# Designs tried in a protein design chat: VHH binders against Ubiquinone biosynthesis protein COQ4 homolog, mitochondrial (COQ4). Part 20

Target 1, 235 residues: Ubiquinone biosynthesis protein COQ4 homolog, mitochondrial (COQ4), of Homo sapiens (Human) (q9y3a0)
Amino acid sequence: SDGAGPLYSHHLPTSPLQKGLLAAGSAAMALYNPYRHDMVAVLGETTGHRTLKVLRDQMRRDPEGAQILQERPRISTSTLDLGKLQSLPEGSLGREYLRFLDVNRVSPDTRAPTRFVDDEELAYVIQRYREVHDMLHTLLGMPTNILGEIVVKWFEAVQTGLPMCILGAFFGPIRLGAQSLQVLVSELIPWAVQNGRRAPCVLNLYYERRWEQSLRALREELGITAPPMHVQGLA
Short names: E, the ipSAE of ESMFold2; O, the ipSAE of OpenDDE; V2, 0.75 times the mean of E and O plus 0.25 times the DockQ between their complexes.

## First folded at step 7 (VHH; framework vhh_7b2m_4)

Design g02 (from f01 with K58R; at its last look DockQ between E and O 0.83; V2 from the best seeds 0.61)
Fold by ESMFold2, look of step 7:
Structure g02 (fold): chain B 235 residues (1-235), chain A 120 residues (1-120)
Amino acid sequence: as target 1 above (235 residues)
Amino acid sequence: EVQLVESGGGLVQAGGSLRLSCAASGFTFSSYDVDWYRQAPGKQRVVVASIYSGGSTRYSNSVKGRFTISRDNAKNTVYLQMNSLKPEDTAVYYCAAGLDTYLWGSEDYWGQGTQVTVSS
C-alpha cells in the first residue's frame, strides 16, 4: 500500500538532480573540513549505488556475509554492552575496540541515519560499512587524526571501491604537512594498498561474534601486518 | 617475579619425539597468545607454532603435521608435542607470550630457551 512511501526508516527519496547537488555540495564540504563525517556520509550515499551493489552481491556469495545481510547486526551504543567489552581480556578484539574509541574520543553512534540510498538492502550495506570503519581503525592500528583517516581511506578504497573512499584517499592528503605527506607516500600508502589487496572483504566478517577473539589472531587470519611506523604522533 | 620456564628439551634420534612445556609464573597465560620460536645456530629466531588466547593454533609449513601446540590454562602451561623429528629441527626453542593492543604489540615475556638436538 502506497508504493511511494519510504523504503526504510529515515529514507529521503531524491531526484537524480537532487542527488547530483547533494554529491557536489557534500564533496566540497568534506574537502573543506574532512571531519564533516555527515558530508562524507551524504557523498557516499549519493554516489555509491553501483559499488554498493557489487559489495552486496559479494557478501551474498560469502556464507558469513550472507548471514550478516540476513540478520542485519548493528554496532552502536544501543546494541553494544560496554560493560561486557570492558570485562574482556586485554588484547581481545572487543577490549581493543573499546580502547580505540576511548583513546580517540569517538563513539560508535552515527547520529545521522542512512537517508539517500534508494534500496533498503544497499542502505544497510553502507550503514554496515560505516560501522565497520571503526573496526578497520582498530585492526590497522590507525588513530582518527587526518593522517590515520587517510591511511584507512586507502585501505578502504582498495577493499570497497566506494567513490567517497577513492576521493578521500586521493584528495585528503592536500591538508597534510610536508613531513606527514612524505611518510604517507613513501611508507603508508604502499602498506595500506598491500594489506587492502591481501585481506578478504572486511564486510564479510561478523565482528559481533568475534569480540572475544585475540586481536593478534584476527590480524593474522586477515593477513593484516603491522604498519611501518606509528602514526599517533604525526599530524 | 615474572618468568616463562621451558622444559623437555634434549637429545633425540631422528624420527623420535619430544614434548616441550612452557610454564608461566607471576602472571596467567589465559589472556595471552603464546608462540614457540626456534633459533638454529647463526640463524634468526623464527616462529614454529602459535596458540592464541581463544584456542586457535597456527603452524609453520616446516612443522605442520608433525608438531602440536596445546595449552592447559588451569596449569598455566603451554605444550609443544614434537613428533617425527628431523636433524633440521635442531635449535634452541623459546616460548614467548604476548598480545596485540589496538596499536599493535610484541612479545611481552620470553623464556630462557631449551636445546633440542636431533641426530641421525
Scores: ipSAE 0.528, ipTM 0.776, lowest interface PAE 1.1, mean pLDDT 87
Fold by OpenDDE, look of step 7:
Structure g02 (fold): chain B 235 residues (1-235), chain A 120 residues (1-120)
Amino acid sequence: as target 1 above (235 residues)
Amino acid sequence: EVQLVESGGGLVQAGGSLRLSCAASGFTFSSYDVDWYRQAPGKQRVVVASIYSGGSTRYSNSVKGRFTISRDNAKNTVYLQMNSLKPEDTAVYYCAAGLDTYLWGSEDYWGQGTQVTVSS
């Protein structure tokens, strides 16, 4: 520790050397096991400082993004009205997000709290990124299998430029079979990149205000097109 | 049985108005997004207006300001009010209801279409 007090809840002050060691260790572990979300989180926090500043600044320039930074909404089991989401029409963002969670057996609370970012606002930005991840799965229609995760990481890499996303996108395919790899390279990565470039910054969406919105409408608004194939059957 | 039935088409003079109706039966209509398509002879089918389950609407540039899409969920009906009609609006108009889920699973239902002819 650099002797400074915590800047936010769960903040762990670290020296540059400690951050370097954490980055190296977490990178190795994340490459070994990409399902170690905790290691991916550490990697993101220790390597993403510059990129997070850029993202923050981008959010500040957008009216909705600025409002998000001011109000700091959270997506967690404690903040979500699951009963409300369940009551929403099929095809709505809220209902389909819930469907995603159920089908993939994922909880919004699976995300680790931010610890190693030495700025309170940037800590929120990376937290928001983590919480929006499952929303991106919903928007893109990607499952949580290895192929789906890689596709989402490519999208995120294009959208955010975060080093952890880039690394995940490049090294994720190492475990894929030849057929899956061929489809990934020829169809899915180009699709993810195209959609990532076309869509506005997805961190600037106030998702909590859009539960009733048609998922189709939101996809159209963002310029997200259907994937060239169903990913769930490939991995 | 799922059915969509379009009505209200016909012959109208340029500058006139028509109101198309799309009546749905056999499914939970309120959860579906509804689109009006049109297809002119020798041309591709194109979307002209959409109303989503959340109530928001979208229009093509060619009909914006002239056409209004609305829905009555109690009647399982979607309407297309067409004002200031032009000869270029001559086409068969189709109603489509769709549900887009998380995995892009779409249930799309189509009507048989109704002819709209705008004379100069």
Scores: ipSAE 0.535, ipTM 0.799, lowest interface PAE 0.7, mean pLDDT 91
ESMFold2 (binder alone), look of step 7: mean pLDDT 84; pTM 0.846

Design g03 (from f01 with Y32R; at its last look DockQ between E and O 0.01; V2 from the best seeds 0.00; counts 0 for: pae O 4.1 > 2, placed apart)
Fold by OpenDDE, look of step 7:
Structure g03 (fold): chain B 235 residues (1-235), chain A 120 residues (1-120)
Amino acid sequence: as target 1 above (235 residues)
Amino acid sequence: EVQLVESGGGLVQAGGSLRLSCAASGFTFSSRDVDWYRQAPGKQRVVVASIYSGGSTKYSNSVKGRFTISRDNAKNTVYLQMNSLKPEDTAVYYCAAGLDTYLWGSEDYWGQGTQVTVSS
């Protein structure tokens, strides 16, 4: 079987049938055990092919996006100068991102490598999406609790259209209490959707070049409004 | 149920060594960031070592060169090798894992702690 070699590092070639099975299985598992990041990743990769093409095309149409696609910047502990970020002024994107990582005990390396996307460039797009996720938390001022993640997923769903984001956005609320659900539906989801629609494609932002930029200024640039104050209290 | 259990603490003389273990149940360390904290009497809890999901490690300045954090995926255990212990290292040591769900948020889990006492 002339098995086409891997297209990129960690690539696992799969048939459409296999992808279908993986999608179904990963979806089930992710719902069952939300701590299975690997399953979430699988789900995203196996269901996102068409959407990733659209995203890629969108990125290609944007000068900064095109540059990102060309240069393939990565956000990892190996690529980030954490010392530099730490030295940045308070309120800067870099400093706030670092703070986010520290406060939420999240590492840029937490994201699984792409495996099941049968296109090298699309594989990068979804990898970029994953790596930018924490940056979106920073941008949106959302914590990594359930509520915060759901809000970010709604934003991502609107921004990317990725099935996994949509699913996450819809199923996330199932785990919320009544009060949280009310706030989510009445305030946070509309906010996320509005900002998601207003903001340009966040994948087209070359974050690595904007560490010194004021987070406030960046939000203004992107048209992102301050989150409703109640989000912090519900965390 | 998610649980972290620390072990390996005890009394040791200055210059001695201890190896702390943090065993996880209900989740796997392999894709998680794990931190060792310590809290000395009357002091705030502070991070001493971290191992990230990608395998990179970070140490506080006070323990750098003396402590080593490592992970055994097969045993689902994170270790803190403590060498050249000093009386200042006396503290309750805690293991913590941030369990972030990509879809559903993150929760922090802590062990019960293990006492490390370094005598002069």
Scores: ipSAE 0.033, ipTM 0.415, lowest interface PAE 4.1, mean pLDDT 87
Fold by ESMFold2, look of step 7:
Structure g03 (fold): chain B 235 residues (1-235), chain A 120 residues (1-120)
Amino acid sequence: as target 1 above (235 residues)
Amino acid sequence: EVQLVESGGGLVQAGGSLRLSCAASGFTFSSRDVDWYRQAPGKQRVVVASIYSGGSTKYSNSVKGRFTISRDNAKNTVYLQMNSLKPEDTAVYYCAAGLDTYLWGSEDYWGQGTQVTVSS
């Protein structure tokens, strides 16, 4: 009797059938409107359990990844000292993260909490992945427009193998214009895939300890190269 | 006026040492990433050592273990200590300073270079 409740604060336990229905429904909604980030979250939470286990297991083997799993850092407006990040030198990770947020007019809090993962540790892993997604825009130099998001999804698909990333990478360009499609296929996808294969697992980086790090140094550490063009000027 | 000035180059026998300096005026190095490049006669300019604004360093495989890059923010100067010099280290050495933004970046400032010649 003492074990029927939620596994973590926002957990909604679901049966395998309920997960299947949520996965199908959220996939349809996310394809219909890619800006339904809540539906992308539901899709990721109801699919990918095996992939999340693989990601968690590799984090456990990496000293920095293991610290992340132990300490459970979060990137949100409640955990970030925005004044401190603003005071950092131009070219630091923290300062450039703020520049990314400002240029794209977004905040770190736009995502729903994890609800449908039936393992507390894996729920943290997918939550961490969502927060790292925001960091990848900064690292890669990608805006949050449709084209930039698709490019990041290609990088993430190579890095993680998560079904939601694979689905977004292949089907995300539903509304993309002909010029953007040409650039995506000929230049940006090859770049994203190459960098995704070269870079170490980006979930193993403790970004909250690196705000003061030179962004150039971090990109060099990860083996990330500059994109062949600036995506912001195309969209 | 913004300037980078390299110094400390010269002629040295193989196995010897030199210390190069790169002094900045008109801006501070403390907020910049600094690279030492070298260009041998008829060759492409290549990075041999980097020191980032946070103090971490990186070296090319050809100089790792022999060269040491350091910075003295109080003197607004970056150094390259070059030990166990070889004839293939003969080149013009340049320092450059820059940073990456979210939208990437390149070197903002370059020095004029200092000649290093290593004889057999």
Scores: ipSAE 0.515, ipTM 0.753, lowest interface PAE 1.0, mean pLDDT 85
ESMFold2 (binder alone), look of step 7: mean pLDDT 81; pTM 0.816

Design g04 (from f01 with L103P; at its last look DockQ between E and O 0.10; V2 from the best seeds 0.00; counts 0 for: pae E 7.4 > 2, placed apart)
Fold by ESMFold2, look of step 7:
Structure g04 (fold): chain B 235 residues (1-235), chain A 120 residues (1-120)
Amino acid sequence: as target 1 above (235 residues)
Amino acid sequence: EVQLVESGGGLVQAGGSLRLSCAASGFTFSSYDVDWYRQAPGKQRVVVASIYSGGSTKYSNSVKGRFTISRDNAKNTVYLQMNSLKPEDTAVYYCAAGLDTYPWGSEDYWGQGTQVTVSS
């Protein structure tokens, strides 16, 4: 590590050599097991600096994105009122997000804190991206099986350009069977790329202000179309 | 051929009860999440109750405390017990089954619908 002190809570300053080793190790482990979200997080933190600057700069230019950067909202158990979310109308973003957490047996707190980004604002950007990832499953109508995760990674790669997303998108399919790979290449990748290019940056959405919004209306606002097929049974 | 068949709809007076059934053929319900939807005339189809493959349930606020969804995997059937019915519950009720996360067309199968009419 260098001799500079921490720039934010949980920051672990690291030398360029240490970052290179962390990037290589985490890339290998994330390719081996894409469910190692901790390794995907390390990879993103150690390889994404230039791309995070591009994302931060575009957030600053967007009024909603700038508000997010200023207010630093978090999506965590300590910031969410789960009882309030359960009381929201059917089909609202908040109800469908809560349903996603319940069905997939995940919590907003299962992600490790950001540690290896050497800029406080960029550390928030990657933290926000990781918290938003579960919203993308809801927005895109994708399950958490291997095929669904790969499709989301293709969308994220187009949206963010993060090296970890690009790596996951290109190499994640290695674990798929022939049928799943065929439909991924012929149908799902083109769909994910088209929607990723068309939709505005999903980091510029203040989800905490939109819990009551109809998910159908939100998808129309973002230009997100229905997937070409049902992926739950394929895996 | 995979089918979902709803039954149990009809005309009831306000305050009455109905029990809807959704019987599956050609596939096994036990691995599926099952949702009951309703669609009132001129309105968007909305989920009113869900039962997950693991047995947990969710309800819309408009039906909590009045409706109960249940599942009998031995009979390959899901039920919706509707008590304290109100005229606003008048709709066509559909059952639908999917493997994972609702909100986007994740339903693999749909029933034909059964009419529920609640008279004042």
Scores: ipSAE 0.016, ipTM 0.171, lowest interface PAE 7.4, mean pLDDT 81
Fold by OpenDDE, look of step 7:
Structure g04 (fold): chain B 235 residues (1-235), chain A 120 residues (1-120)
Amino acid sequence: as target 1 above (235 residues)
Amino acid sequence: EVQLVESGGGLVQAGGSLRLSCAASGFTFSSYDVDWYRQAPGKQRVVVASIYSGGSTKYSNSVKGRFTISRDNAKNTVYLQMNSLKPEDTAVYYCAAGLDTYPWGSEDYWGQGTQVTVSS
């Protein structure tokens, strides 16, 4: 443990060697079980330092992104007014996000806290990335099954360039059946890549201010198109 | 039965004004985004104005500053105030209501359209 105190809550100072070991171990585990979100998180934190700097800088250049970095909004059960979101009109981002959570039986609190990033601001960036992940599922209309996760990872890989996203995108398909793999390669990956390239940086969206916005409007703003018809039945 | 009915179209001189109405029945209009489209003869249908369920509005460049879209949820009606009309605005105007839900649920309704003719 380098004698420097923690830089933020839950920060665990690690040596380069320790980070390397953590990266290797977490990568192996994430490949073995992609549902180990904690291992994916460790992998992201230990390998993403350079990419996180780029993302931070990108956020700083965007007015809304800069505001997010300043105000440090969080998406968690403790920060969300679930009653308010439930009262929102059908089709609103807030209402549809709740629907996503319900349909997929997931919670905003399933994300592990950042521990291995040796910069407070970058630690926030990766935290924001994690919390926005479920919003991307909502926006892209993807479930939390293997196929849906892979599609979102491809989108994220294009958007962020994070090594963990890239790795997840490439190795995720190994567990898919032949038919799913064909659809993934022929239709879903191209769709995800196209939309990821077209959309602005999704980390620059202040989602907490957009709960009332229609999902349709937000998709339009971001240039997100409907997935291939074959996939709509898989969600 | 879900219906959208456009009204308020007609013949007007250049520089004149018209107010189009889109009245919805058979569904709750407040959750829907509403778009005004227009289609001129031999041209593709294009969006001219949008009002979202959250209240925000969007306009095409061709109508910015001249057209205003508004909604009255109590009346289940959306309006398009068209000022400073030009011959180029001559088209059939359509109202469309849309709702998107997770994951890719989509409901779209269309009116039959109303003719707007602007004479030089």
Scores: ipSAE 0.760, ipTM 0.884, lowest interface PAE 0.5, mean pLDDT 91
ESMFold2 (binder alone), look of step 7: mean pLDDT 82; pTM 0.828

Design g05 (from f01 with G105D; at its last look DockQ between E and O 0.47; V2 from the best seeds 0.37)
Fold by ESMFold2, look of step 7:
Structure g05 (fold): chain B 235 residues (1-235), chain A 120 residues (1-120)
Amino acid sequence: as target 1 above (235 residues)
Amino acid sequence: EVQLVESGGGLVQAGGSLRLSCAASGFTFSSYDVDWYRQAPGKQRVVVASIYSGGSTKYSNSVKGRFTISRDNAKNTVYLQMNSLKPEDTAVYYCAAGLDTYLWDSEDYWGQGTQVTVSS
């Protein structure tokens, strides 16, 4: 007989078998081309349901995280006042976020809408994770090149446990040169893991209310330290 | 020209008070985080108090409750009010200003230091 309707805008209900096929296909394509962000999104949406529940539950227990779940803020081109962020002092979170976007030639996009998560609240959690990803690049000082993305994935894997992050962290290095791989293994992974363990869950930070905060103050609040070397030059 | 000039150091008796100031020229403090450091003879320089551009403060355990850091952005000056001074507070005190960029590449500026001597 007929199935259930959508649980939220853009929801595509899928069976467990369909989710398995989507997960396998998107994992294969993301490994083949790590820049297929659409396939990374499908992978995240079709795997990790249990870890999304764990993340949501810890957000509910944190006062700031609970407020985020209630108010559902968004970080996107349509919600940000880029002119206001540009007017902020150098060294503020907002101004340094714009510097990250400019240096890496990226935009504050929300990516594709969440489609394959069968719970409305968990769909917001994974969408929040995607939007926070660029904040992590800013906090850690990581570029969007292959090496920088892998380093951020190691941090995210420690913080979230999401299967997509773990797979990206372990299999992302497949296209690195020998120098980058050596630096990654000996220096950057230990740094990313240490910082990921030390920092509180970064999904619980209401960044939209902290644009004026000193980036230095925020990094110290989170226990985030400078990386052992500048990754942009290794691109 | 960016310059930090400390003043207010000197000799004071134990239990007394002293107010250090750090005046900035060539830049506006409002975007900078400012730290007070101290260095006792033969020891490493250590931070004792910080004030961030947003106004929040942080203190080392050795001075918490006795020292107060503040900023007056209209005067482009940061202060360190030191109360209940002890002989172990004797050191050269330095003011430093800096900020973090996305890539961790900001340069810190330092004052010349001002001597504080607390007699028993």
Scores: ipSAE 0.528, ipTM 0.743, lowest interface PAE 1.0, mean pLDDT 85
Fold by OpenDDE, look of step 7:
Structure g05 (fold): chain B 235 residues (1-235), chain A 120 residues (1-120)
Amino acid sequence: as target 1 above (235 residues)
Amino acid sequence: EVQLVESGGGLVQAGGSLRLSCAASGFTFSSYDVDWYRQAPGKQRVVVASIYSGGSTKYSNSVKGRFTISRDNAKNTVYLQMNSLKPEDTAVYYCAAGLDTYLWDSEDYWGQGTQVTVSS
């Protein structure tokens, strides 16, 4: 520890050497098992400092992003009104997000808390990134299988430039069969990259204010197009 | 039970107008995309107009400027105002409502159709 007190809840002060070791270890584990979200989180926190500053600055330049940074909304089981989401019309962002969670058996609380970022505001930015991840699955229509995760990582890599996203995007395909790999490279990655470049920064969306919005309308607003194929049938 | 019922079809002279209605029961249009299709004898069914849940509209080139699609959510009805009708517009017109899930998988409901005949 650097001898400094915690800057935020769950903050663990670490030396540069400790961060380096954590980065190396987490990278190895994340490559071995991309479903180790905790290791992906550690990798993001230990390697993403510069990129997080850029993301923060980008958020500050956007009116909605600035408001998010000020108000610091959270997406968790404690903050979500699940009853409200359930009552929303089918096809709405809120209802479809809930559907995604149910179908894929994912909880918003499965995300590890931020621990190794030595800036309180940047710690929030990476936390927001993590909490928005499942929203991106919903937005892009990607399942939580290996292929879907890779596609989302490519999108995130383009949107954020985070090293962990880039790493996940490039090494994820190693576990895919030949046919899946071909489809990924020829169709899905280009789609993800194109949509990632076209869409505004998705961290600047105040999702909590848009539960009633049609998912289709939101996709149109962001310029998100349908994927070239259904991803569930491949992996 | 989900049901779509088309109405407003009939015989009209060239240059005339008709207003088709698509009424939904068992579900609400507000979150659905609604499309009007037509199928002429011996031809394939084709989309002529669409209104999306977000409110945007799309028209086929053959009907642009002549047809207008609109929705009344309070009445759970979608309309197709057809102006300047041509003999080529003669077909059975169908209403379809589709809901896209987050996976881009659409569930579609169809009506039985209404006959539109435009005489020369």
Scores: ipSAE 0.140, ipTM 0.517, lowest interface PAE 1.7, mean pLDDT 87
ESMFold2 (binder alone), look of step 7: mean pLDDT 83; pTM 0.831

Design g06 (from f01 with S53T; at its last look DockQ between E and O 0.76; V2 from the best seeds 0.67)
Fold by ESMFold2, look of step 7:
Structure g06 (fold): chain B 235 residues (1-235), chain A 120 residues (1-120)
Amino acid sequence: as target 1 above (235 residues)
Amino acid sequence: EVQLVESGGGLVQAGGSLRLSCAASGFTFSSYDVDWYRQAPGKQRVVVASIYTGGSTKYSNSVKGRFTISRDNAKNTVYLQMNSLKPEDTAVYYCAAGLDTYLWGSEDYWGQGTQVTVSS
C-alpha cells in the first residue's frame, strides 16, 4: 500500500513521508492562498485516515449507510439524470438541489477525484463526503460564498471530525470582514453546532433514493431548523 | 386566482366525527406541502396535521390516532378526517399550502377557515 500500485482508478500511492510533505504543503498553501480548494482536498486525503475509519465503521453499523458502502452510489453529472431532477416538483430535494447548483453557479463535478487515500473503501468515504457536501448546502440553505462555506464547515466538523473541516471551521473566519464575522460568531455558529449535534449522521442518508422527497419533510426528519438569517449578500 | 376553500365544519357531539376538505383552485396541491392548522378562541394557530409532496404525513400528539390527513390529486383536494372528537378540538380549522426551497420558505397560501364546534 505504501508506494504500491494503484488501489482504484485515480489512486496515486504515496509513502508516509510523501503524505507528510503533501499534508504540510497543502495546509500551508490553503492558509496562504484561500482559493486553492485543491489543496484543501489534498489535506483531507493525507490527514483524515483515522477519522475516515471511524466514519466508515459508523456507516457499516447503519442499515442505510451499509447499503451506501455496498452499492457505492455517486452524485456527479455522469450519474445524475438532470432532466428527471428538473421535472420534479419545486420543493422536492432533487429540484432544490438543482436550484442550489444554479443559484451558486456550481456543478457536482467541480472537484478533483480522490487520489491519496491508500484504502479503496476509505477513498469512497471521502469521495462520498465531498458529494454530500453540496447536499448539506441544500439542506442547511447555505450559499457557497465564504460565510456559507464556513457555516457548513462548522456543521461538518461537529458531524464528522475530519481535520479539514475542523481547520476550515476555526481558521476560515480569519478571511471574513467584521460584519460577517460578528454575524457568524453570534448567530450562525451556535445554529450550525446545534443542528450538527441534533442531526443523525448525514453520510448515512441515501440521497439518490430521496430526490422526490419534500425538502421540508427531510429537514424535519433530520432535525434541521431554518438559519437565523439568510446569508445571501452578507459575504 | 389562487384560492383555498375549506368546508365540512360544523357542530358535532363529543365522540363524533367530521371530515374537513380543502379544495385548491389556481394551482396544483400535488406540488405543495399542505398543513391543517387550528386556532382555538384566544389562542395562537397550531399545526395539527401535515401531508408532504411525497405523500408522507405528520400529526401533532394531541390528534395522533384520531385524525387522518389525505390527498386526492384528481380532485385537487386535501382532507382531514376527524374522529373521536373532544370539546378541546373546538377551533377554526385552516388549510395552508407551502414549500421549502433551498433558501427555506413559509406557508404561501391560506384558506378562510372553517369552524368546528364540539359540544360536551
Scores: ipSAE 0.542, ipTM 0.769, lowest interface PAE 1.1, mean pLDDT 86
Fold by OpenDDE, look of step 7:
Structure g06 (fold): chain B 235 residues (1-235), chain A 120 residues (1-120)
Amino acid sequence: as target 1 above (235 residues)
Amino acid sequence: EVQLVESGGGLVQAGGSLRLSCAASGFTFSSYDVDWYRQAPGKQRVVVASIYTGGSTKYSNSVKGRFTISRDNAKNTVYLQMNSLKPEDTAVYYCAAGLDTYLWGSEDYWGQGTQVTVSS
């Protein structure tokens, strides 16, 4: 442990060698079990430093992104007014996000805190990425099954360039049946890539200020089109 | 039964005004975004104005500053105030109500349309 104290809450100072070992171990485990979100998180933190700098810089160049970096909003059970979101009209971002959580039995608190990023601001960027992940599921209409996760990872890979997203996108399909794989390659991946390229940086959205916004309106703003098929029934 | 009924169309001189109404029945109208489309003869149907459940509005460039979309949820009605009408605005105008859910839920409901003719 380098004698430097923690830079932020939950920060664990690590040597380059330790980071390398963590990266290798987490990669192996994530490949073995992609549902090990903790290992995916470790992989992202240990391999993403350069990419996170680029993302941060991109956020700084956007007015809304700059504001997010300054104010550092969080998406968690403690920060969300669930009662408010539930009261919002059907089709609103807030209501549909709740629907996503309910349908998939996911909590906003399932994300591990950042530990291995040796920069406080970059630690926030990766935290924001994690917290926005479920929002992307909502926006894209993707379930949390294997196929849905792969599709979201392709989108994220295009949007962020994060190594963990790229790895997840490429190795995720290994567990898919032939039919699902065909659909993934022929229709869903092209769709995800196209939408990922067309959409602005989704980390620059101040989601906490957009709960009342129509999901349709937001999708239109971002240029997100409907997926070519319903993914929930395929895997 | 879901119904959208457009009204208020007709013949008007260039520079005149019309107010279109779209009355909805048979569904929870307040949860739906509403779009006004128009289709001129031999042309594709195009969106001219949208009002979303969050209250935001969007206009095509061709109608910006001249058209205003509004809604009255208590009356289940959306309006399109059309000012400074031009011959190029001549078309059948359609109202559509749509709802996007997490899993890309409900299809759009459409009215039968109302004819707007702007004479020179």
Scores: ipSAE 0.731, ipTM 0.880, lowest interface PAE 0.6, mean pLDDT 91
ESMFold2 (binder alone), look of step 7: mean pLDDT 83; pTM 0.839

